# Ledger of designs, part 225: VHH binders against q9xw16

Target 1, 132 residues: q9xw16
Amino acid sequence: MSGWNAYIDTMTAAAPSIKRCAIVGAADGSVWARTEADNVFKASEEELKTFVALFNDVTQVPAKGADIEGVHYVVPRTEESLIFGKKENTGFFAVKTKSAVLIAVYEGPNEVAAQVRKAVESMQTYLNNAGY
Key: E = the ipSAE of ESMFold2; O = the ipSAE of OpenDDE; V2 = 0.75 times the mean of E and O plus 0.25 times the DockQ between their complexes.

## First folded at step 19 (VHH)

Design zg2 (framework vhh_7pa5_2; at its last fold request DockQ between E and O 0.96; V2 from the best seeds 0.89)
Fold by ESMFold2, fold request of step 21:
Structure zg2 (fold): chain B 132 residues (1-132), chain A 119 residues (1-119)
Amino acid sequence: as target 1 above (132 residues)
Amino acid sequence: QVQLVESGGGMVQPGGSLRLSCAASGFTFDDYWMYWVRRAPGKGPEWVSTISSSGERTYYADSVKGRFTISRDNAKNTLYLQMNSLKPEDTALYYCAAEEHDVGWPDYWGQGTQVTVSS
């Protein structure tokens, strides 16, 4: 059990529409914490290694999109430290900090997605300020 | 009150070109990321291209890269899609769309303009 699980709880509490989320190492995709049990974040280590490498150049992501938990998402645009994608009524937000990538998968309309973005970016800011 | 009205669709032979336009009203066009999304018969929506509010950043789906060019004229509140080297698989209803919630997907949609590529 790591101390990183408290950050999972914080994000989930801030945006209850988050269905699953994880904190993974930016260099290698290693899982530092994730939602568990009935809400397990199911991405494999191989998939996460591929995913975090997308942050090496986010401008290349829209051409092919991104895969998380075996689901392919369209990524119509990105921002410097943000990759976000859409698949029907579901989507994800992923943000990079100094050391980590925060990933949240949600279900709902764009208004709901906006709350997920706010929660994930608040944690991004917190971890960056803490040196992570 | 937001309105997006596409035009410029039509029937064209493979290898041909078309230019789509989208007239925007009811919002400050310069503040919005804009999109083209298409829907082929019997299929769900397929993202085609995205352009930033200033026009300085553009993104394309792999299926259209090198053939399509998104652009905008903020003085005329108009979005464009130049489509070259058209293929039968480009046949679709093409929607102009605008993003409001900063979540990487559009909130407002036009009614679409039909593009048909057939010999």
Scores: ipSAE 0.832, ipTM 0.920, lowest interface PAE 0.6, mean pLDDT 93
Fold by OpenDDE, look of step 20:
Structure zg2 (fold): chain B 132 residues (1-132), chain A 119 residues (1-119)
Amino acid sequence: as target 1 above (132 residues)
Amino acid sequence: QVQLVESGGGMVQPGGSLRLSCAASGFTFDDYWMYWVRRAPGKGPEWVSTISSSGERTYYADSVKGRFTISRDNAKNTLYLQMNSLKPEDTALYYCAAEEHDVGWPDYWGQGTQVTVSS
């Protein structure tokens, strides 16, 4: 297990409603760590490359939404380092650090989604402070 | 208890305009991101527009961008949707909605107001 896998475990432990999770390079979408086994994060390299590029201008994302793992999510709004999408009873939170993008796909109502956001943003803060 | 009451819907011809209003009560309106979401017959909910608590930030679905304008009057606890250049595909029940959990999706919904665009 790489050091990045530990961060995956931390996020998934903090928010049990996370179904799949990944840490990828902000520059190219390369996968540094992801959930495995029964909860494999299945986004392709090409898809992730496209996704992380959304952070170049988050203001344009709401108009068109975002795709993760072949699923299209509506994105009603964004923050500077946060893209979050919704589809029925599922959604995702993606946060950008200095060098990475953290992606968490979740299932459940807004109440549990709030826990997912907290978990991902906490990790974002930690990694930023660590220089990543 | 949160209440959202939409009004202003109706029937218009293509190219026409409507202005929807949403009267909010039961919560601190000016603290909430607000949304318009619509549902056309036989289709699922479609996000239309979002506005920040202060009104400074607005977002639009590509399908309505350039035609619809979301705004709010916090002094009146009212959300608006100015709809211009209406198209038949804009026909839907339009919901006013409020976001509570800061997760990029609404928690509270109104009963909706019907908008029908037909020649």
Scores: ipSAE 0.910, ipTM 0.954, lowest interface PAE 0.5, mean pLDDT 96
ESMFold2, look of step 19: ipSAE 0.831; ipTM 0.919
ESMFold2 (binder alone), look of step 19: mean pLDDT 88; pTM 0.884
OpenDDE, look of step 19: ipSAE 0.907; ipTM 0.953
ESMFold2, look of step 20: ipSAE 0.825; ipTM 0.916
ESMFold2 (binder alone), look of step 20: mean pLDDT 88; pTM 0.884
ESMFold2, fold request of step 21: ipSAE 0.816, 0.823; ipTM 0.912, 0.916
ESMFold2 (binder alone), fold request of step 21: mean pLDDT 87, 87, 87; pTM 0.881, 0.881, 0.881
OpenDDE, fold request of step 21: ipSAE 0.897, 0.899, 0.900; ipTM 0.947, 0.948, 0.948

Design zg3 (framework vhh_7pa5_2; at its last look DockQ between E and O 0.94; V2 from the best seeds 0.87)
Fold by OpenDDE, look of step 19:
Structure zg3 (fold): chain B 132 residues (1-132), chain A 119 residues (1-119)
Amino acid sequence: as target 1 above (132 residues)
Amino acid sequence: QVQLVESGGGMVQPGGSLRLSCAASGFTFSDYYMYWVRRAPGKGPEWVSTISGSGSRTYYADSVKGRFTISRDNAKNTLYLQMNSLKPEDTALYYCAAEEYDVGWPDYWGQGTQVTVSS
């Protein structure tokens, strides 16, 4: 396991409602680490390339939504380095660091979604401080 | 107790306009992102628009962008949705909703106001 896998483990441990999680390159969507086994993050590299490009202008994302793993999510709002989507009882949080995008797909109500955001943003802060 | 009460719905012809209002109480209105969400017959909820607590940030679904305008008056604890150039596909029950958690989706919902666009 690469060092990036440890960060996947940290996020998933911090928020049990995370079903799948990935760390990808902010520039090209290349996968650095992702959940495996029964919880394989399934987004293709082409999809991820498109996804990470959304961070070039997050203000445009709400109008069109975002796709992850072939699933379309509505995005009612965005923040500067945060894209979060919703679909029924599922959603995702995606945060951008200096060089990466962290993506967490979760299932559950807003209460548990809040834990997911916290976990992802905590990792965002950590990686930013580490220069990534 | 959080309470959201929508009003202003009705029946209009295509191309017509309506202005929805939502009276909020039971929480610090200005601290919350507010939403309009609609549900058409036989369909699931569709996000329409979002506005930040201060009103400085607004977001719209592609289906309503350019036609609908979300606004708020925090002094009156009221949320608005100006709907212009209405289309039959805008027919739905329109809900006012408030976001409690910072998760990009609301937690509190009103009972809705019916909007019907028909010739």
Scores: ipSAE 0.910, ipTM 0.955, lowest interface PAE 0.4, mean pLDDT 96
Fold by ESMFold2, look of step 19:
Formats: sequence, C-alpha cells, structure tokens
Structure zg3 (fold): chain B 132 residues (1-132), chain A 119 residues (1-119)
Amino acid sequence: as target 1 above (132 residues)
Amino acid sequence: QVQLVESGGGMVQPGGSLRLSCAASGFTFSDYYMYWVRRAPGKGPEWVSTISGSGSRTYYADSVKGRFTISRDNAKNTLYLQMNSLKPEDTALYYCAAEEYDVGWPDYWGQGTQVTVSS
C-alpha cells in the first residue's frame, strides 16, 4: 500500500540518522504521515499548528527559536522555506512545500546533519514538482 | 588551516560599549556564514548573532536585539560585534565561529575573548 507513509520511509532510508520525522499540512499542522512504533513523532496538534505558522515569516524565528516535541531548539538563521534548529548533539530540519511541511529530527554531528538536510530537500523538491 | 582569533574583550561598566573583532584566515571568508556565540560560567553555549557571507542577512537572539550589531569587512577578513548598553548578564566568553556544512550551526571556533560587565 502506497501513501504518505512511503515518503516517510524514503526519507529515513536516505538518511538513517533521522530519529523521527513527519509530513504535516502547511495550513494547520495536521499529520499526513509520521514515523511510528518505537520512534513515534510525538508533537501535539497544538504544537504543530504553532510550528507550521512559523513559515508565515521565517525571518522572525531566530529571535526566540522553535519547539518540536516539547524540545526547545535554537534557530540561528533561516532560509526561504527552511527552518532548522540545534539543541546540543541533536537538531531538526523543516522544509515547506506548496501544501506541506516536512520535519526531520536527527542526532549526530554537523557532517551527519548535512545528509539529513539533503534528504529532506530532495523530498521537498519531489513533492513540489508533484504539485504538493 | 582555518583560524579565527577574537579580540576586543575587557571589563566595562553596565551601560558601556565594546567592539569585538575576529580575524579569519585559511578559508574564503566571504563564502561563510559567521557567528557570535557566548558561554557564561557554568552554562552551555548561547547563540548571539549570525551574518551571511555577503553581510546582507543578519540575525540576533532576542536578548541582544537592538543593543548588539554584527558586521563584517570581507576585504579585511574580519568579523565584528558592536555591543552597546551592556548588562551584567552579557558577561561571558565570546566566540567567533564559522559554518562549514550549511546546517545552521558553526563548525570552526576561535578561542574566545572575555567580556566582563560589572559595576
């Protein structure tokens, strides 16, 4: 069976250091798919609604950072359609497509984080080209 | 080898000003996002400010916005932090840092310069 879960599997296979990830609606943060079982992406619907709204003006995010799964991350800079944050040896990458936000939480050094960024941006490009 | 050397720290009264400098070498300075990050005694690193390679984009932590200004002179390979209206809570070791992997956090760090704000 194909669906949004296949995209979760594609990202985690491309970057095994991803601990948890999700695809959520850009307008409301509704969960379209996420990692499950032992690595459940556990952000609440209220947290996700707040999080996706950050993409309305990414330039304001660095001042206070961002929260995902109840963890606070520093966000020292942003790019158009990309919010990324750090907390000690962990971090996240979040990218916006036309309809969705892709969120990946990882652990590892910056060299590993670069592979995570590549994986989520590849999926961002694919979904945008597919109309999402 | 990448080298980052901070200077300009010192002791200053609350309300005072300091300008930190960071001399960079061993890489193409204008291609790199540069950072100021500080560490107070007994605390972990606290991000202060970020500037893009061209200087066209700057970012500040809420705690320093309006008081600190990050800038760079790419002809001199030098990063700056102008610190005004200093408070005791700004007391820390200030690090210059550079981002290599495009992941929003630096990889190369200087040794730091001490800023002490006390009455």
Scores: ipSAE 0.786, ipTM 0.904, lowest interface PAE 0.7, mean pLDDT 93
ESMFold2 (binder alone), look of step 19: mean pLDDT 88; pTM 0.891

Design zg4 (framework vhh_7pa5_2; at its last look DockQ between E and O 0.95; V2 from the best seeds 0.87)
Fold by OpenDDE, look of step 19:
Structure zg4 (fold): chain B 132 residues (1-132), chain A 119 residues (1-119)
Amino acid sequence: as target 1 above (132 residues)
Amino acid sequence: QVQLVESGGGMVQPGGSLRLSCAASGFTFDDYWMYWVRRAPGKGPEWVSTISYSGSRTYYADSVKGRFTISRDNAKNTLYLQMNSLKPEDTALYYCAAEEHDVGWPDYWGQGTQVTVSS
């Protein structure tokens, strides 16, 4: 499980606007790795369980939005393996791999958000190729 | 330069209908996801609806789902919002908006058109 921390570090290094991020089990929302120390990812087990279940039907997410760390985000659209939300100057990207969901919460304008998406999707591709 | 110009707003009674239009220019319209977003007095922006490049995918906020319909005519560089069964809580300035960075939120905004629903 400690090996997953390296992937957290890779994403945060690739996108400095990431404030917090986590890698969780796609089946149950169990935390495999997360940012800690000054940037603790604080989503509860119940939240994460609910969140990863959103990927069962991403087409329904925009109508209701998504909650992470007790914060409600608007989700204007989704992709098959991507849920992304906005709240004021913050947002999140969540991508699903074969067995995991990667979640990155960021702060900043759309320009930096684009960097976050690239970082998360790059990790998604890497993990998928690795069988995860 | 990117320009988005909304029209079609006005005052209607509850249960009434309006059709908003947005004329787009200064960019390749059919390469952009388009949005309607509204802002009521004293409130922050509220996402209303999203439509994909070709119009094949549409999304709606729960508050307007079943009542509002987003559409686009790429040949005319125009975005539309058909609003039926209007409610007082739909009163707001409605913005047409375009997404540049593919991050699930628009980058360019029009000046807005006022919609007022009141008896």
Scores: ipSAE 0.904, ipTM 0.952, lowest interface PAE 0.5, mean pLDDT 96
Fold by ESMFold2, look of step 19:
Structure zg4 (fold): chain B 132 residues (1-132), chain A 119 residues (1-119)
Amino acid sequence: as target 1 above (132 residues)
Amino acid sequence: QVQLVESGGGMVQPGGSLRLSCAASGFTFDDYWMYWVRRAPGKGPEWVSTISYSGSRTYYADSVKGRFTISRDNAKNTLYLQMNSLKPEDTALYYCAAEEHDVGWPDYWGQGTQVTVSS
């Protein structure tokens, strides 16, 4: 078992509207930790490898959007270390650290999404400062 | 009160061009990412294009890239969409929209302007 599960708990506690989340390796999409039990994050290895490669040039993502857990999201814009997508009342935030990608899937209006972004970026900052 | 008012829609034959405008008021226009989103009959909203605060970054859905150009004039609080090489599939109600919460999706919407591409 990885020691990364505590970071999953920290993010979900900070933003309870997160339905599922994961920490995956930035190079290969390998799962370091994820939400479990009834909230299993269900992206395949192949999907995650494709997804993390999008961070090689985030400016190319909006043209075709992104897929997570077999769900297609529109990505109307990106930021240097952030890919975020929308599908109806659901969405995701994904941020890259030095070694990892943090992915959070949520449901709710834009005010809820803003809380999720804050939680994920707080963890991004923490992991970057720790050298990850 | 935030207000977005679209104009410039109409009927055009396939291959034609239209330019949409959106007049914005009630907020500091140059602090906002702006969007065009369209809704075809019987369909949900489809994102078309996004432009950054200054206009330096633009993004397009694959279906319109190379045919549509988003632009803004911050001195006039106006957003534009130049639409070239129009196809019947572009027929939709086109909405101007603004993002407030920094979450990559708009919060404020105009009434829309109808674009109909038919021969």
Scores: ipSAE 0.794, ipTM 0.904, lowest interface PAE 0.7, mean pLDDT 93
ESMFold2 (binder alone), look of step 19: mean pLDDT 87; pTM 0.877

Design zg5 (framework vhh_7pa5_2; at its last look DockQ between E and O 0.96; V2 from the best seeds 0.84)
Fold by ESMFold2, look of step 19:
Structure zg5 (fold): chain B 132 residues (1-132), chain A 119 residues (1-119)
Amino acid sequence: as target 1 above (132 residues)
Amino acid sequence: QVQLVESGGGMVQPGGSLRLSCAASGFTFSDYYMYWVRRAPGKGPEWVSTISGSGSRTYYADSVKGRFTISRDNAKNTLYLQMNSLKPEDTALYYCAAEDRDVGWPDYWGQGTQVTVSS
């Protein structure tokens, strides 16, 4: 059992609009923890390996967008350690820490999405400060 | 009150050019990521291009890269889209939009300006 599941709980509690989320290894996309049960985060290992590699150069991402859980998202812009995508009324936020990528998939308008971004970035800061 | 007003649309032949403008008011223009998004007949919104507040970062959908150029004049509160080598598939209503909530998608929208590319 991974001790990382507590961080999943922290993010979903901070932003209830998060439908699914995961913490994956930045080097290889291996799943350290994820939402489970009715809300299983279901991206494949191959998809996650491809996804985390986008952080090698985030400036290249907007041209092609990004795929998570078999869903294609448009990525109209990025920031140094942040990729966010949109598809209709859903989206994702993904942030990179020293060792991990945090991914949160949500549904809702931009006001709700802003709360998700805040929750994910708060965890990013915490993990970076802890050396992860 | 936020206002975005597009202009410069029209009818052109394939291979032609148009320059769209968007006059912005009611917010500090230079603080906002600005967008062009288009809607073709029978389709939903399609993201075209994004520009940072300073203009230092620009992003393009693959379908327009190399043909369209987004720019802004922060002294005049105006966003531009230079469209070259226009194709029939570029026919759409083009919206100017602004991002307020830092979530990578616009919050404020203009009413659009029509671009029609046909022979």
Scores: ipSAE 0.710, ipTM 0.869, lowest interface PAE 1.0, mean pLDDT 93
Fold by OpenDDE, look of step 19:
Structure zg5 (fold): chain B 132 residues (1-132), chain A 119 residues (1-119)
Amino acid sequence: as target 1 above (132 residues)
Amino acid sequence: QVQLVESGGGMVQPGGSLRLSCAASGFTFSDYYMYWVRRAPGKGPEWVSTISGSGSRTYYADSVKGRFTISRDNAKNTLYLQMNSLKPEDTALYYCAAEDRDVGWPDYWGQGTQVTVSS
């Protein structure tokens, strides 16, 4: 396992409602690490390339939403380095670091979503401080 | 306790206009992102628009962009939705909603106001 897998484990441990998680390159969407086994993060290379490009102009994302793993999510608002979407009882948080995008797909109500955001943003802060 | 009360709904012809209002109470209105969400018959909730606490940031679904305008008056604790160029597909129950947990989706909901667009 690469060192990046440890960060996946850290996020999923911090937020049990995370069903799938990935760390990808901010420039090209290349997968650095992802959940596997029964919780395989299944976004395609092409999809991830498109997704990470959303961070080039987050203000445009709400109008069109975002797709992850073939699922379309509504995105009612964005923040500078944060894209988060909702679909029924599921959603995602995606944050951008200096060189990566962290994506966490979760299942549950807003109460558990808050924990997911915290986990992802904590990792964001850690990686940024580490130069990534 | 948080209370959101929508008003301004009604029946209009295609191309018509309506202005929805939402009276908010029980929380510091200006600190919250506010939402309009609608539910058409037989369909799930559809996000319509979001506005930041100060009103400086607004977001719209593609389906309403250019036709709807979200605004707020924090002094009056009121949220608005100006709806122009209404279409039959805009027919829905429109909810005012407030985001409390900062998760990009509202936590508090009103009872809704009915908007019907029909010839």
Scores: ipSAE 0.905, ipTM 0.953, lowest interface PAE 0.4, mean pLDDT 96
ESMFold2 (binder alone), look of step 19: mean pLDDT 89; pTM 0.891

## First folded at step 20 (VHH)

Design ge1 (framework vhh_8ghr_2; at its last look DockQ between E and O 0.72; V2 from the best seeds 0.00; counts 0 for: pae E 3.3 > 2, SAP .804 > .668)
Fold by OpenDDE, look of step 20:
Structure ge1 (fold): chain B 132 residues (1-132), chain A 123 residues (1-123)
Amino acid sequence: as target 1 above (132 residues)
Amino acid sequence: EVQLVESGGGLVQPGGSLRLSCAASGFTFSDRYSISWVRRAPGKGEELVARITGSGEYTSYADSVKGRFTISADISKNTAYLQMNSLRVEDTAVYYCARGYPPLPPGDYFDYWGQGTLVTVSS
């Protein structure tokens, strides 16, 4: 078991609406940890390589959207280290730390998005403070 | 197979210096991991001495060794180091190198350990 699984568990516990979650390398999209069992995060490393590269210029992402697990999401907004995507009653938050990208895919009404964002941004802050 | 091998331990006098090495194989140093030095002194519990991010850019130390010990990494050699200066008798311990991750309260998780190297500080 990867030690990064503990961070997955922390995020999923903080936001029950998170269905799948992954921590990947910011440089190459390599998977460090992901949800498994009944909620397997299924994005390929090739897809993730493309995804993490979106952070090189987040300003362009809303125009083209983002793909995760073969699903295309509309991206209503981005910040320097955050990409927010939506599709029907699902969405994702992806945040970038110094070394990693945290991805949380959630399901539910728009109201649950705030809690998901808080969970991943809290982890982002924690990791950044630890040098990651 | 992941392996960590410590070296450089030995007997030194108080005030002396010693440099420990941790040669890693089976994985490459990166911020996917941290490298830590953990020591076990006779009759005492485990103590995390120092931690370094896999990239080598961030370090942290126990209060007991701050200003005296320096952790570093040579990425090209996939090797971590612990420079120990101004050694004290209470620094006597078996020093282990361990692969870990960012700190996560209440504790730390390490998935691979070296065999340890004995450091004895005695007059």
Scores: ipSAE 0.746, ipTM 0.865, lowest interface PAE 0.7, mean pLDDT 95
Fold by ESMFold2, look of step 20:
Structure ge1 (fold): chain B 132 residues (1-132), chain A 123 residues (1-123)
Amino acid sequence: as target 1 above (132 residues)
Amino acid sequence: EVQLVESGGGLVQPGGSLRLSCAASGFTFSDRYSISWVRRAPGKGEELVARITGSGEYTSYADSVKGRFTISADISKNTAYLQMNSLRVEDTAVYYCARGYPPLPPGDYFDYWGQGTLVTVSS
């Protein structure tokens, strides 16, 4: 395994319902790694810069929602380091670590959402403990 | 082209100090990477002695050097440092800097290494 791509592989293996995901820099939204090939995570750099800035004040996000990959999501709730978005039978979880934002886009019912959240929060904890 | 260049090694008496430098080019220090100092003594394997994130906010040390060695980074110079105080004969080794990522079993992954700088601690 190599670089940040190994962590993309770990998350997608842990929660197969993740359709696309990325690890991006918390300060600027730069892409450190993402799903590729048949499941390309295709948010623009400008969109990601706007998205990671939502973590500067998560309490304002439910009122306006969030955009990822050109898709607008309703944000029912947030936590200090977590944003949950929904659109129909799809959604995302995004969590902030010390240095990064992990974004996982998934499809499926509530049981899938809980599994995806657990996968990204486990990685969040791991990265925070490693200094990232 | 990513390069790491160590400097600052040399001969020093027990109890002395040295400061090693690791100058990076081809990438800029950021929270995406870590820089580690790894040493190899004659006839010994590798020992990870210190690690720092590119921002400088997270550090860790081997038990053998805690309290004596300090790793730091100067982002404006794109350089990491290892301040080695209270040196002992057993610190004699070639010291390498290496660029890495979060640890992942079975061990650390380093994608670029420097050439090494020799530190000899002897009377």
Scores: ipSAE 0.306, ipTM 0.641, lowest interface PAE 3.3, mean pLDDT 88
ESMFold2 (binder alone), look of step 20: mean pLDDT 81; pTM 0.821

Design ge10 (framework vhh_8ghr_2; at its last look DockQ between E and O 0.74; V2 from the best seeds 0.00; counts 0 for: pae E 3.1 > 2)
Fold by ESMFold2, look of step 20:
Structure ge10 (fold): chain B 132 residues (1-132), chain A 123 residues (1-123)
Amino acid sequence: as target 1 above (132 residues)
Amino acid sequence: EVQLVESGGGLVQPGGSLRLSCAASGFTFSDRYSISWVRRAPGKGEELVARITGYGEYTSYADSVKGRFTISADISKNTAYLQMNSLRVEDTAVYYCARGYPPLPEGDYFDYWGQGTLVTVSS
């Protein structure tokens, strides 16, 4: 159960505007680690199974949006391994690695979104290079 | 309870081969964890010799063993292997199997270790 929590800490330290985040298995949406305590990432396992499956064809996601923690986000754009969702002054970035999906939920204006994206993409690159 | 049990160590002549096994229980090999072989010679520090993850797709090796050792995994048997060829006296050590995660900047992080298996290479 422990071990992946260090990577949650790394992402939240790199972009303090991240309010909640998680690392989940890309194959099944199982939670490997998430923010806990006062900032619990509250997605159900059923919701996460549906969410990670969006990466099977990201081109269909902008038309329908995405749901995380029971919140519906519009998805302005995707890339093969990235989904960006927006809802008012909040949003999320999700990136897929070889084995995981990293999800970061943030609050703030567009300048903050760029910081959050950079933090999750840096972790994505690191995990891919490490075989994860 | 998570357990790692090494086997396959023994006495071998220089130039010989051995295959070590690491049987895991209490967790399933998956893309969430790495399995590594770490060795320690008497009176010396630890050396990470090989790592495997990504359903066996991703491997890495220490320079000292590259080309001679091969790490592999059989996910259906929940077992990792270290094939050691062209053994040298310098390979004499206790070999540990360890469960890990992506390396941190300060080094590797392993949360479970086996008890080790002794490999002695002597002429």
Scores: ipSAE 0.325, ipTM 0.637, lowest interface PAE 3.1, mean pLDDT 88
Fold by OpenDDE, look of step 20:
Structure ge10 (fold): chain B 132 residues (1-132), chain A 123 residues (1-123)
Amino acid sequence: as target 1 above (132 residues)
Amino acid sequence: EVQLVESGGGLVQPGGSLRLSCAASGFTFSDRYSISWVRRAPGKGEELVARITGYGEYTSYADSVKGRFTISADISKNTAYLQMNSLRVEDTAVYYCARGYPPLPEGDYFDYWGQGTLVTVSS
């Protein structure tokens, strides 16, 4: 067990629409924690390495989209430390802290996205304030 | 296997200085982890003394030691340090090095601990 699992639990508790969640190293995409059991976050570290690298130039991401767990998402827009995507009734929010990338994959109508974003960004703020 | 080994403890007089070391193995210092010094004084509970992020950029201290203790890390040596100055009798404790994570509202979590090193401050 990793201490980062507590942060996974906090995010998933804050947004029930989150189906899978992971915390990975911003530098290399290494998995620090992920949802398990019936909701296993299945992205490989190779895929995550590619994903976290998107934050090097987020302005290019909307043109090409983003892949998570072998699923291609349309990325409507990005912010400096935020990438979010959509695919049908699913989507993801990914935020970058100094050291980590927090990824939450959710399922549901568009209205649930706000809660997911809030959960992830709240964690982002918390970690940033702690120096992470 | 993850291992933390403290050293540098001993007997010092009030006002003296001591430098503790925590040599880590089985993992590499990175922001995936934090390193903390936690002390347990006789008759008291454990107290988080100082915390440092994996790459050593951010530090935090208990109010009781702020201005007197300095936590640091040498990434090249995979070793953390606690420089203790202006030591007081109440600083007497076993000092443990622990691998942890960002602070949690619910409480700190540490997954690996050293064996501890005794610091005795006495005249």
Scores: ipSAE 0.713, ipTM 0.850, lowest interface PAE 0.7, mean pLDDT 95
ESMFold2 (binder alone), look of step 20: mean pLDDT 81; pTM 0.825

